# VHH binders against F-box/kelch-repeat protein At4g38940: the designs that were tried, part 6

Target 1, 370 residues: F-box/kelch-repeat protein At4g38940, of Arabidopsis thaliana (Mouse-ear cress) (q9svj9)
Amino acid sequence: MSSPIIIRAPKKQPPEPPCLISLLPEEIVVDIVARVPRCYYPTLSQVSRRFRSLVASPEIYKRRSFFGCTEQCLYIAISKDQTSDIHWFTLCRKPNGQQFSGTTASDHRLVHIPTLPPMPMHGSYVGIGSNIFVMGGFCNWKITSSVSLIDCRTHTAQTLPNMPKAVAFPVTELIDRKIYVIGGSDTLSPMKSPSRIMMVYDTDTEMWQLRARPDWEAGKKWFSSVVIGGKIYMRTYHNSFVCDPNDTSCDRDEVLHSKEWWSACVIDDVLYYYDVRENCLRAYDPKQRAWGVVKGFEGLLPVACKWSKTVSYTGGKLVLFLQKTEKTEIWCAEIAVERREGGEIWGKVEWCNVVLSGNFHIMDCVAVVL
Below, E stands for the ipSAE of ESMFold2; O stands for the ipSAE of OpenDDE; V2 stands for 0.75 times the mean of E and O plus 0.25 times the DockQ between their complexes.

## First folded at step 1 (VHH)

Design h6 (framework vhh_8h63_2)
Fold by ESMFold2-Fast, scan of step 1:
Structure h6 (fold): chain B 370 residues (1-370), chain A 123 residues (1-123)
Amino acid sequence: as target 1 above (370 residues)
Amino acid sequence: ELQLVESGGGLVQAGGSLTVSCAASGFTVSSNYMGWSRQAPGKERELVAGIYSGGSTYYADTVKGRFTISRDNAKNTLYLQMNSLKPEDTAMYYCARDLEDYYGSGSFEFDYWGQGTQVTVSG
């Protein structure tokens, strides 16, 4: 009750609603923004210069870590026309049902990071925390021992101490904060077997060590590897091996080898890969030594694909990349997997979209925490 | 049967020119990544020139402007024309082929090499 008639001051009133956040101290704004999902950061950067500067600052990522509000972000190493240097892309999502414009509308896209320099091909890429380690590879027709660190908070690169030996096409795995670089080639000379030397980088001491590698048969070129329970599971053209990096011997696993498990990932000690010929996601349980098919999403993914790559993702999920045989399109799907009693595995496709068009080849996928 | 046979090596004076050839059988040179690598005693083997299936070429900085890679599809033969030769170009020259892997990715790790042909530059 009551609406008095008053004469307002002879000045323009502020716009409605007033921007309340502009009244807050910087430390409070940092605390608020650090708790916001990263998919909203492009929108926040359009609100003011203050927010644009803040979402690009290293400080915001320290606050996210402190509050436990970090997110797993995928960085993808891509070669154009298979003969160019590696360029970095990141998998981006638009919030609130917004979509990227283009040939195919979708809410997910691979977005090029133009501030990062081109990187050598056929080297090693390892995600640790908010950083990507880039090691070795093929640069200007020479195999290099160079090591670079990409800071994914700022999209900057710095040089680290070189590896003891130049290498391309190695098996590379991260175990207990140590990077194991095994085999590969140090020259363009023909090799019938990989190098007998293993290089180990300790991320805590920032030092390289040379060790004798586990003994395994290895063919030229085609290697795939994953880590399960501190052991390296490796596929060559002829055999699949299970190796302990602290032992010199490897055991063959003929059941594991019965499937062409290239570009696999691991979730809760189970190996997953996508079979493009049979159009199914296959799972290997090393405790049971048995292959199974993931149920629950038959017919929901694109068919007639020439290759696939899987990456493990937070919350019992994987990200699957597929390239069509007839089109220069890269498809991406996020699949939640659930292991049930009796060893059945069920999957749910959370989304599936075209994420990149053109003659691009995914060389590797790296997960970082931001 | 896959075969690469290099020829045309020899002794040449500094500033001279030489062409080395690589005759291929069992596959088509125009359908593969092809290259010329060299190795001098006590040094690592390095790629000096490459030609892709689509015809794009690469040259190492040490030979760029002096060496030319080419192919004759009718003869199924790869060539390296070497001009303005230097003593530092003395090496065994190897012809190589690269196949894309199962994923269609160029690996740049050559899967087949010839026996080599020796080039010696004096003076």
Scores: ipSAE 0.005, ipTM 0.314, lowest interface PAE 10.1, mean pLDDT 79

Design h7 (framework vhh_8h63_2)
Fold by ESMFold2-Fast, scan of step 1:
Structure h7 (fold): chain B 370 residues (1-370), chain A 123 residues (1-123)
Amino acid sequence: as target 1 above (370 residues)
Amino acid sequence: ELQLVESGGGLVQAGGSLTVSCAASGRTFSDYAMGWSRQAPGKERELVAGISSGGSTYYADTVKGRFTISRDNAKNTLYLQMNSLKPEDTAMYYCTADWTEYGDFSEYSPDYWGQGTQVTVSG
């Protein structure tokens, strides 16, 4: 015979202890987060709405600067399948809990930034502090004078006053807080001579100035450039030049020109580029006026690549992007370089992996400080 | 050095169709943005169609809806398919190449554009 059922209330769980961080004043939380590597910010944004708001605020990046906790972050201009516009991606490392060094395997990925609008291709892309200047280029076969400023702290874009002249495919370099925009094309007509005037943007005054360009044999296109010791090193189809932007004189360097040094970078006054035909990293020392091959890369980098780009990185390192000829894969590697006795240069691949797959094409890569 | 050679021009009746082609030799064709420009006697040269290395296309208003630009990177060939041709389309048609990071282009190089192919539309 069944007796009445006595319902016992479930035992209440003890209240969870308060999160220790939620007990801290806001200023202390900002100070703690500012000292955390940026790669952990996506994880922090999942902890609370407060943390999500904080890691996206300009305040955190001001604190990072104040504490000297800034780091270089790479932003990549990418075009996708049949578009005339670039989209911005950033090179991120997942916080995967690995504390162990010495492996070349990594969780580095290119991550799309959907809050930034599409921007013109083949313009100038310059990183200054936490910002990227996007200047000129073309869209729908029309060359533009438009200027946009990307704030990499918030991933927002602002329109700035136009350049004095529209330009695509210029040489663009940053020297002493001034952006030099040299050569390029203001038209798609192959018979029109390039302007004999360079455009200079002063980041302090926010003003453009027109100047006579350095004396060099101007092709309409075919420009590659780097800055070494305050001088602009340029490659055209016919010659390579060393130019002082404050003087109209340029000197030819025939030894520099003996290699097709497209998409080069500079570390400790040495020019580096990756030769996709010979599968080697080449280095030019302007003081010795000699080319060398960087040693130490046996079997660690992909072969049969169509395109390469090197970007200088903190700590005597470069980042190398490679696009495979037969695959829709973009590879990325971080390489530490070291000069040894006799001028011999050795490299160590810190990591190498596929960072993006699909019908994507890298147009440029920009380093910012965040 | 990049060499561009146009072919396929000729005489066609108004309302007809014609395909002109451009064969590229020398440097890697796929690294270039390519275009078709035309010049009629007594008129300025105009860009009628363009195609980027990524495949984005441009057409002048005078030819939009009638002309189609395409490229075959495996054959190093650029095409312009011209439909519903008008007497006003009569011109010398030039293949042009625009530089990318690995292109071979300079205003001092005479071969970064072709010598042209004549298209004549009658009636």
Scores: ipSAE 0.000, ipTM 0.238, lowest interface PAE 13.9, mean pLDDT 77

Design h8 (framework vhh_8h63_2)
Fold by ESMFold2-Fast, scan of step 1:
Structure h8 (fold): chain B 370 residues (1-370), chain A 123 residues (1-123)
Amino acid sequence: as target 1 above (370 residues)
Amino acid sequence: ELQLVESGGGLVQAGGSLTVSCAASGFTFDDYAMGWSRQAPGKERELVAGITSGGSTYYADTVKGRFTISRDNAKNTLYLQMNSLKPEDTAMYYCAAESYVTDWEGTVYSDYWGQGTQVTVSG
C-alpha cells in the first residue's frame, strides 16, 4: 500500500537576482574557483546557480590539477552508537590556520555528506585519486562482496562488479596502484579464522587475482596495518608481523609488538601512533627496530582520552583524532613531524580543536586528491 | 575482565522447551552484539542465534522458527528460548559477546566466549 503524495504548487515565482559573474568569461571563473580551497566550495554553491553547477563540474577538478592546486582531502567513515552502517564525513580545514591564532573551532570540523547512502561496516575503504572504493564489509548480519565507488568531486556513489569473495575485517593496503585485501572473515561465526586467501585488485587493468596470503603465524583476526618500503606491517592482539605481499614470507617483529600501535600511520618510512595512556606520540623506525617518543608538543593535546587514530598527510604531517573518556567529543590535531640532527623526532602542533560532538565512532579515514 | 556466565541447561525430552541464560559483567553490555553458539561432541562450534545492541536478530537455518534470542539490558542478561527441541540440539551452549568498538581504537571487532551450559535432549 503506497501513501498518496501531496503536491503543493508554488504560490508565486520570485524574480531572479542579477548574476554578478554573468559578464566574466567562463575560463576566468574556472581559474579563480580552481584556486579556492575545497572547504569553501559548499559556501560558493550558495552564491548562485552558476557557482553551484561549477563547483560540481569535472572542469574545476581538471583545472585544479593543471595548476597544481590539488589538495589532499580526508574522508572519514563514521558509525553512530557503534551498531550500524557507516556514514561519510569530510574534514574541513582552515587555510594557513594556526592553533594559537584565535578561535577556529567552526573552521575545523567533520561535516556530514548527506547525499551519500549508509554503507557496510568493517569493509575495505581505499582512496585513489578523487575516488573512494568501498568493498565488502557486513550489513544486516550478512558479509558482502559488494563494491561501491564514491566520486568525491560530486559526492555520488555507483555500484561496481563484486569482489571474487565476500569479506569483512580484512587488512587492506594500496601498493603500486594495487589494492591488497588480506585475511578477514566470510562468516559471522565466532570461529572466525582469518581467510587464507588474498585478493588483489589491479586498478589499471580492473582485474582481480586470488593469491595465498602470507601466513607465518595466524592470529584470530588482523586489526591494524601500515605499508613501509613496499611491505605490510600488521598488528593483531597476539603478534605483529612484517610481510612481503609478493610472496608468502612473513616475519614476526617482537620489538614492534611491544607497543599497542593501533590505528598507526607512516611518514618517511617511520611508523607513528598516539599512546592515550601515556599521552605521547610514539615512533617506530623499522631500520633500527626501535621505538622513540616525538618531542616538542608536551601539554598541547587533550588528555584523558579513550582512543586515538593517526592519518598521514602531505608535507611531513599527520592528522590525529582523539576521543575524551568523559565527553562525547572527537578532537582533531594536525602535527608536523621532522627528524632532527642526531636522530630525534620533533613535532609541532599546527592546530587542535573539537571537530565532532555526539556518540560517534571513527571506523576509517581515507585520503583523496581533489 | 569481561565475564560471561551461562546457566539453565539440563536434560529435556524431545519436543520439550528450555531457556538458557547468560549473565554478563565487566563491560558495557548495551554496546555489544550478543550471540549463542553450540558445540556437539566431535563437531565444530556453530553460531545459532545473534542479537545486535539495537535488537536485530539472526538465526541459523537449523533453529529458525524454534529458537528465540532476547536480551534484558537492565539485567545485563542474554536469553535463548528453545522450543520443539530435537536430539540433534544436544550440545554445550556458549554465550558470546561481539564488540564493534574498543576503548583504544574506536572501531575494532572482537569476540568473547563464556564457559558454556550443557543441553541434552533425550529421544
Scores: ipSAE 0.012, ipTM 0.328, lowest interface PAE 9.0, mean pLDDT 78

Design h9 (framework vhh_8h63_2; at its last look DockQ between E and O 0.12; V2 from the best seeds 0.00; counts 0 for: pae E 9.6 > 2, unsure alone 58.7 < 65, placed apart)
Fold by ESMFold2, look of step 2:
Parts: C-alpha cells; structure tokens; sequence
Structure h9 (fold): chain B 370 residues (1-370), chain A 124 residues (1-124)
C-alpha cells in the first residue's frame, strides 16, 4: 500500500500565561507567604508593592502563628568603630533543608537593618513577642531614661513613656511578663550602681514601679545575669548572687563565682558561657552547684579570642559570637548541647563562620518570635 | 597597645586659663570616642568633657562655656582648653578612652586606657 501524504497543521504558540500568583485568592497568597522563612522577607518585599505590604502586615504574622511557622530570630545590637551609638543587625541563617527560590541560600551573615535609627548603647534590650524594648543607656554622652519600641515585623521604631529613672549599664531580665531593670548608673561614672534601686515594668498594666534591693552590693557595677527558675543569677566583679526579686532574697554563690562567667545563656536550667582564655564552653548546673566543661568540639572554633557573646536558641542550641585578638572579623557558631547518660554535657558545632568584618563590637543579642 | 600621656597641667590663679593635652600612641586614635576625666582629692573620678570620633562634643554642666575639648587626629592628640578657672576645678586630669566597650569583659574601670594624669591647681 502506498504512503499517504501527511500534511501537518501549523503549530500554534501557547498564549502567554498570566502570572499564577495573580490568579490566587488573597487568602491563599497570604497563606503561601506565611510559610516562607522570615529571612527571605526582604527579598519578597523587592518583588512588588503587594508583597512589600504583605510581609509587613500583621495578618502574615498571625497566619505564621496559626500554621506553626513562627521562628526565633536574633537581633544584634552592634557598635561600629567603638562609637557611643548602636545599630541593629539580624542574623540571616540558612534554614536546614530549605530552598526558597531554587537557588542555594547564601552563607550565614549579619545583615544591617538600615530603617532603624541609631540608638543608645549600654541600656536594656529586651525581646517580648515580636518587639524589642530599648530602654535607657547613653548616647551623646548623656544617660537617658528614654524607651523605644522596635516592631520587628516592620523594622520601625517608636518612642514610649520614659522609665522613672535614667540608667546605663543595668542588669535586665524578663520574668513572668515583667521587665526587671537592676542597678546601673545615672552618671558618667559607670563604676557606681544606684543603691537599692530596681525598676520593674509590668507589660500587662504598662506601669513602672520602683523597688528596693536590700543587701545587694551598693555602688558596684553588675556585669552579667541570667534567669533560672524565676530567680536572677548575676554578678559583680567580686561576687555572684542568686536573687529572688519577689522576696528580696539574694544569696552569694561562691561556686558560681569561681568562674569568670560573662554573657551567659540558659538552656534547660543550665548556665552556659564561653571561656575565651581556656577556649572551652563551660556549664553551671545550679541544682548540683557545679561547673563542668562541654565536650565534643575540640579544634572546631577559632582560638585566641578577646571576647565572646552567648545567646540561647530553641532546640537545645546556643549561638556564640567570637572575635580573635588583633582581628576585625566576628565569628559566629551555632552549637547544639545535650546531656548524655552519665551526666556529661556534649556539644555539636552545627556551623561556624565569619559573619561580619570591620571594627564592630556586639553590645547585646535579643531573640524575638516572628 | 594604646598609650596615653597627659601634659600641660600646672598652677594658675582663679580666673586664669590652661590647656592640657594628651598624646596617644598605638592603634588608630581617630576610631575612639575620647574624654577628659578629673579626680579631686577625696572625690570620685568624673567625666568633664568628651568627644566622639565624628567630632560631636559633651560637657559636664559644671564646665560648660568655660572648657573646650578638641582632637587632632593627624597628631593623635586630645586637648582640653580650660578658661575662667575656679578653685573647684583643682584636680588631677586624665585622658581616657571610651570604656563602655570593655565593661562586660573586665572589671569596671580596670582596663580603661588612662595616663598618669596631669595636675591642675587653681589658687583662690
């Protein structure tokens, strides 16, 4: 049989498809964006005015909570070139196993937040929900009682009513929805702490109260603090104390003070700090009144560092910032800790790299939930 | 290591003027906020004037209008011009680096960069 002549119909191009996102109901677009990790929101805001408005909206953060997509985000107060002002940065972390746009996410880094104005340093910096309270400190060589509230959803700041007293270099802790601002100085002689003064802000009533703190070392600078079990663990140069702010009790703890703990954090009721002289992560368990050394990461962190900052993170983890002596690089490591059978605490370095270069100093690190 | 050397102190009559200076060596002087502190006999050390790396200045209320702080970054030198001196200004004057960055790592004033000071004595 003979082969028939085959005539092909002309090919038609497919019509240009409309943008798929424009075809979706607004509620669905909101739900999609709510599932995107927070570190990508600046990128989304550059896509369109719609996305810029959306990533700043309260609705997105309510939906993130509803879907269980909230995350702990770190905000870092940084001074450049040892000036008296701070600027805010955020730690941009690559999510484990997450690829947002089909490209490899960038390495972890500190990213400046340019929409926030410079703020006083050596004040109180407290994260509550999606907000940061910035209280007191000094700027332009003046100690202030001012209060600023940073909305971390929008990266905007507003002023709030002042604290009852101006203070710099206080110890500050959040316990049961109350902010305790303890000690510090109201003069440019920062070696003094206001004697017997504690300012307490109730976040529910939005009212300040002044309280006395009997038997605490008057006129001494408080260097560091943490909260464990509703009590404040804090130190001066000469002593470490365990204080119950509600009952005015404050006991010396000589075992705690046997190490020069600084910029510590708490995970599962254990105090952790990084000892830059011995290049080790130390742990203090108050139930046992004993110090130990976290095992498992010999040789994984930079050595000969001049300072460190330690911040707790969800999931049994901490974030550690380090700067080597004679260097301008700031290193950051994420370390998972766990107590193993036998009582030893082990650590695993999840990552470690340089996150910022230049003459910068980290003043404080604050966690918020977004 | 940064080193600070004060000079220019002395004895002056009330109403007189004096300039003290502070020579710095070591790391870049221009990257620090600097200040002048004073300590009178039996008193705590207090900051009387400060200057940021960008040039903004501060003065304690007791010296405003009488004292002027300045810096010459090319010469790594900090100055304090003191006019209309009073007997209450009698003190040892110290050049200082901004110590706020060091407080959480060490004792309060223990690692501030101070010189030996220069004595200013104002006779009534």
Amino acid sequence: as target 1 above (370 residues)
Amino acid sequence: ELQLVESGGGLVQAGGSLTVSCAASGSTFSSYAMGWSRQAPGKERELVAGIYSGGSTYYADTVKGRFTISRDNAKNTLYLQMNSLKPEDTAMYYCAKDSGFEYLDEGSYAMDYWGQGTQVTVSG
Scores: ipSAE 0.006, ipTM 0.346, lowest interface PAE 9.6, mean pLDDT 77
Fold by ESMFold2-Fast, scan of step 1:
Structure h9 (fold): chain B 370 residues (1-370), chain A 124 residues (1-124)
Amino acid sequence: as target 1 above (370 residues)
Amino acid sequence: ELQLVESGGGLVQAGGSLTVSCAASGSTFSSYAMGWSRQAPGKERELVAGIYSGGSTYYADTVKGRFTISRDNAKNTLYLQMNSLKPEDTAMYYCAKDSGFEYLDEGSYAMDYWGQGTQVTVSG
């Protein structure tokens, strides 16, 4: 990464650690490094060649898991110029108030992962543990049944057995270690009804199964979905549905449908989405069948945005991505949410920054544990 | 919202050439991937050519080397130049916004982005 700020104010490398550290057995050094937060790993890679090799090693991530020192990390599927294949970016932060260099200084940025190949857009992207499953999608004017596994510890990709059917634009959800791929299209024609077949991948057996899909109106595109209490909540342009993946019947929810809950997330069985027209975070409680507005951060987020995406994050938090209507800026904010006495939901903006500039489009956001 | 109107079809002898056009209105054409599909009587609709916003193209094996897709973003118009036409190219030709799905244009499928089509008949 080069920028005008780096050129004007170059950083000097810190002095090498005392000789005594080089005498520690490798297993002890691995144990020490595994307990260090990942935001310090770029700094550690500059300390010595030994540390540089260690932070790139799969052994570090096994040790982090063993010690319970894992962190949730966000991987973002981005299409350059809207219709190209996706490229993977990760959300990175600098420790102790340090900032990424550039025309706009920020402590948070989306950073491209150059070791991963371009992948099909409009497919299914599911995070499980330290891995991302990439399934189906659209590539070179063909809808594919291909499945790839991204290992986020090494940033490498492996090919897995194909899905039974090629599909793009499906509803995809993870429930009880099974990936449900529902609806979507096996053709590039917008006049085709969504697929009548549901595909289920069992991550334990590594096998695909075809099932009858839940019962809903044919010919409708699914725009948004979330999982609450083992049920799939789906929004089309005309209706919102609550479906049990083990039952073919779906119930309509008119109260849920009264809001345009695109690109929503779930925290503690409550659905959240950001309303770009009213500039507010909305919450839906499915037990009460009622919408509310999250209070406490009025006027703290960018306005005049054309789309939003939310992703649930550890500790009762969500991450919000926003793109301004008149600028090629992607903003990101971390918002902590809490329920207070009386049932009101309150939010606190932990940080809010521009994380990417240019003609980039967020296709999906996936959380993994590293 | 994107609206598409096809034109330029007609009767052509085998070995001849024809250009069909698609006029787009209602939204910014240049940001969309566009394509041409065709449907012959009794057969399913198939994609024959496509073009991304950046200009990269696709052609079905049946038309590769004979058909050329192009776009004029200033005129909001999509073209399909058809050369060396064969009787099996006889079909209704439809302009489409790619798959009809885009996350920035929710409801595109419900808005019927396929036009009425333009008939191409190849004799001989």
Scores: ipSAE 0.013, ipTM 0.395, lowest interface PAE 7.5, mean pLDDT 78
Fold by OpenDDE, look of step 2:
Structure h9 (fold): chain B 370 residues (1-370), chain A 124 residues (1-124)
Amino acid sequence: as target 1 above (370 residues)
Amino acid sequence: ELQLVESGGGLVQAGGSLTVSCAASGSTFSSYAMGWSRQAPGKERELVAGIYSGGSTYYADTVKGRFTISRDNAKNTLYLQMNSLKPEDTAMYYCAKDSGFEYLDEGSYAMDYWGQGTQVTVSG
């Protein structure tokens, strides 16, 4: 006697109370939403289907641009495990003064973007406009030359033509709308770094070029880079260099190399990185050819961290990610830096809190404009 | 300058045990993932085992349960205890160091710096 599968009729969801906002002309609604900070878009999307559609529409971003409401947004590539693909998160920052009533949750958090699929680890990640280029990396125990383009407006990804060469662990920089993918490895084990190879993507022509730099030391792994004044500052374990991507000139900088700079950012032509060993923000001024320590925020940041990541943000600010050695907490701080009379650089921590908890690793941080 | 110097290799009978060690120069040993790779004649170099700064370990399937990687940060030394050795384990064993990913806890597949290697030969 086969028990009749009572197919419970889908409970008719009660008609959503007419949202008063639905009575407004579409143009007005667009104008209103365009002026809302993007960090609230997830919330808006939960209010109504209309808002959900609107925040995902290209139109809202056009309107934002028109009103001058564009924002720099940070996207964070995060891995749970080295063997895992990266997942994308965005930093949701609460604007100053608006306490969301009722949630004791930290005002700033990393929010997972589930619409974006897992992507190769140890690739190149570059933000241009509202897009993120994801190039190469490690996937399924293979090094790939694949290129994906993420539209951060819609959180969708499309496949682009492959790089000329499959590579993982490169240093990557953007200069004048050209993406420079430098070095990396084309083998899993041993990891051989084609240190003399540079792939260049021209975003205007949408073409790749493979360039060789015979003047570079062979077999050296690049693992740090920044751009200052059109030059690429790069670091191997043994040396730091200042290179012109368009010239064969690459100068060794011993002063720069005197500190183990990694995951650095640039603000006003000064290189910043957080030294987790010394619990200080270091600054290198290429003009003075000197290292300094940023003053003014001692004791305000978590200590005993195992790694740091810095990214430049608008308005003379940097965002600092820290992970504690003993805890699986990722901390984030926003720091405003200012050069004062006499050449000293001072920093002010605007906020610092836990933004993600769990066994996560930040692989990279990319800034886009939305 | 970073130097990796392997030692402890030799001839061992199948089923035997051997420990290889790697002395690393520099003060940053504790901050980086370390590993052992091996290369047999005519084969590609493969990662055998890895140990991260946090102590998590990785093993290739071919050596899992037989090999143990460990590190002594105070001595800047990496070890690989190899048990139940097989002729297939015959290879040059290389000490490897990660170049900059200090935060990697599990699953190292990328080592960037290598020593000169130590030869391990397992006689069947």
Scores: ipSAE 0.018, ipTM 0.492, lowest interface PAE 4.7, mean pLDDT 85
ESMFold2 (binder alone), look of step 2: mean pLDDT 75; pTM 0.759

Design l1 (framework vhh_lunsekimig_d3)
Fold by ESMFold2-Fast, scan of step 1:
Structure l1 (fold): chain B 370 residues (1-370), chain A 124 residues (1-124)
Amino acid sequence: as target 1 above (370 residues)
Amino acid sequence: EVQLVESGGGVVQPGGSLRLSCAASGFTFSSYALYWYRQAAGIERELIASISSGGSTNYVDSVKGRFTISRDNSENTMYLQMNSLRAEDTGLYYCAKDTYEYDEWGDYTYFDYWGQGTLVTVSS
C-alpha cells in the first residue's frame, strides 16, 4: 500500500488506518487466536469486546484442539483468610512487550477470575479436560455436599447433583476417569471420628458409588496425597501409606514418611516436594524407596518461606509456589527436571518471580487442558 | 505444652449478657485461628464462632448479631461477648485452636487442643 511521505510531528493528526485484524474474516482471526498461548487470553480480552467474546468462545477451543495447540493451564484456589471462601485465579503473563527476561525472572502473575463465584474451601478440586470439579468443603460454618463444575473455556460455573455425603478435608485423587474422595469429616465436632468413607464419582456415567475405606487408624486425619502407578500415596501427620483404591488395606512406608512431603506432585512415577526448611526440592522413587535431592539450581529460589506447593506440568516440568514468612508475597517458579547418568535428578529453573502480593493464601492448584 | 483455659460462665436470665475468656499458653498465639464451641445436653458439640490470626470473624447463624468474638494478642486471650442470651444458648462452652500452622499445607484446620470448658446457664 502507499506509505506516508510525512514522517514526523504533522500539524494535523494523520488519518489512522483501520486495524488490520478487524478487516480479516472471523475464521482467520479465530485461527490466529487459537495459536496464542492461553496465558495471554486475559490480556487479549482487554483489547476489545470482539477479542473478549472470541477468547470465551467454544469455537476457539475446538480450533486449538484441531491444531494440536492445547496446553496445560493452571487454576489456583486462593483465600484471604483461613475461614473465608476460595476465589479462582489463573497463571498469566504480563503484557510487557518483547524485552529479554533473565534466566530465572519473568512477567508471570496470578490474575483473578471475577466471573466465578466464591466457592467452599477445604473441599475437593479436580481438573478433568477443560473443567474443574469443586466438591464438598466448608461453607458458612457447614460442611457441604454441593458440587460445582467450572468450565475453564468460558469461566462459568454450574451446579451438579450433590455428593452422597457432605465432606471436608478429604484426600481426593483422579484415577482412570474416576474421582476418589476418601476420609475427611462430615462435622466440625471433635467428639466424632473423622468420616472414613470412600465416595467414587465416575465421570463417564456421572454416578456416585460408596466403597469400603482404606484400613488406617480411626483417629488419624489425612492431609496430603499423590497417585503413582494407580496407587494412592497418602500422608497423615503420623504416618504415610500406599493404598490400592480397589483394596481396603494400606501398606505403611516409613522411608516415604521420613520427609514432610506437603503438597507434592508426580513426574514420571517420581514424587517431588519442596522442603522449605532446607530450601531444596526432594524426590522420592517408590520403586527404590529412597529420597534424593534435585541438583542444579542452588541459590536460585527464595529462602525464608513458610509454605510450598508443587504441581506437575507438561514436558517433565513442575510449577512451584512459595509463600514468604515475613512478606505477603507468593513466589512462583517453573522447574524442568531430568534424570541423568547414575540416577541423579537435575533441575533447571526456567523462571522465578513474585506472582501475587497481598494477604492471600493458596489453597489448591489444579491443571486443566485448554 | 499447649493449654487453653476458659472462664466467665455463669447463670443468667434470658436477655442477659456474659463475657467468656479463653487464656492461652504454650504456642504463638498471634499465628493461629481460634474457635468457640458449645455443647448442650444430648447435642453434639457445635462450632459457634471463629477468629482468624488477622482478626476476621465468622459466626453460626443462630448467634449472628448477638455474639462477638475478639482476641487480644498482647494478653494471649480470646473473648466471646454474648448478648441477648436465650434458653437455647445454655451449654458448656469450649475454646479450641488448630493443631496445624496457618499457611502450612492448604490451611487445613484440625482441632486437637481443647480447654476444660465453662458452663453457661440461661434460665428464668
Scores: ipSAE 0.000, ipTM 0.288, lowest interface PAE 13.3, mean pLDDT 78

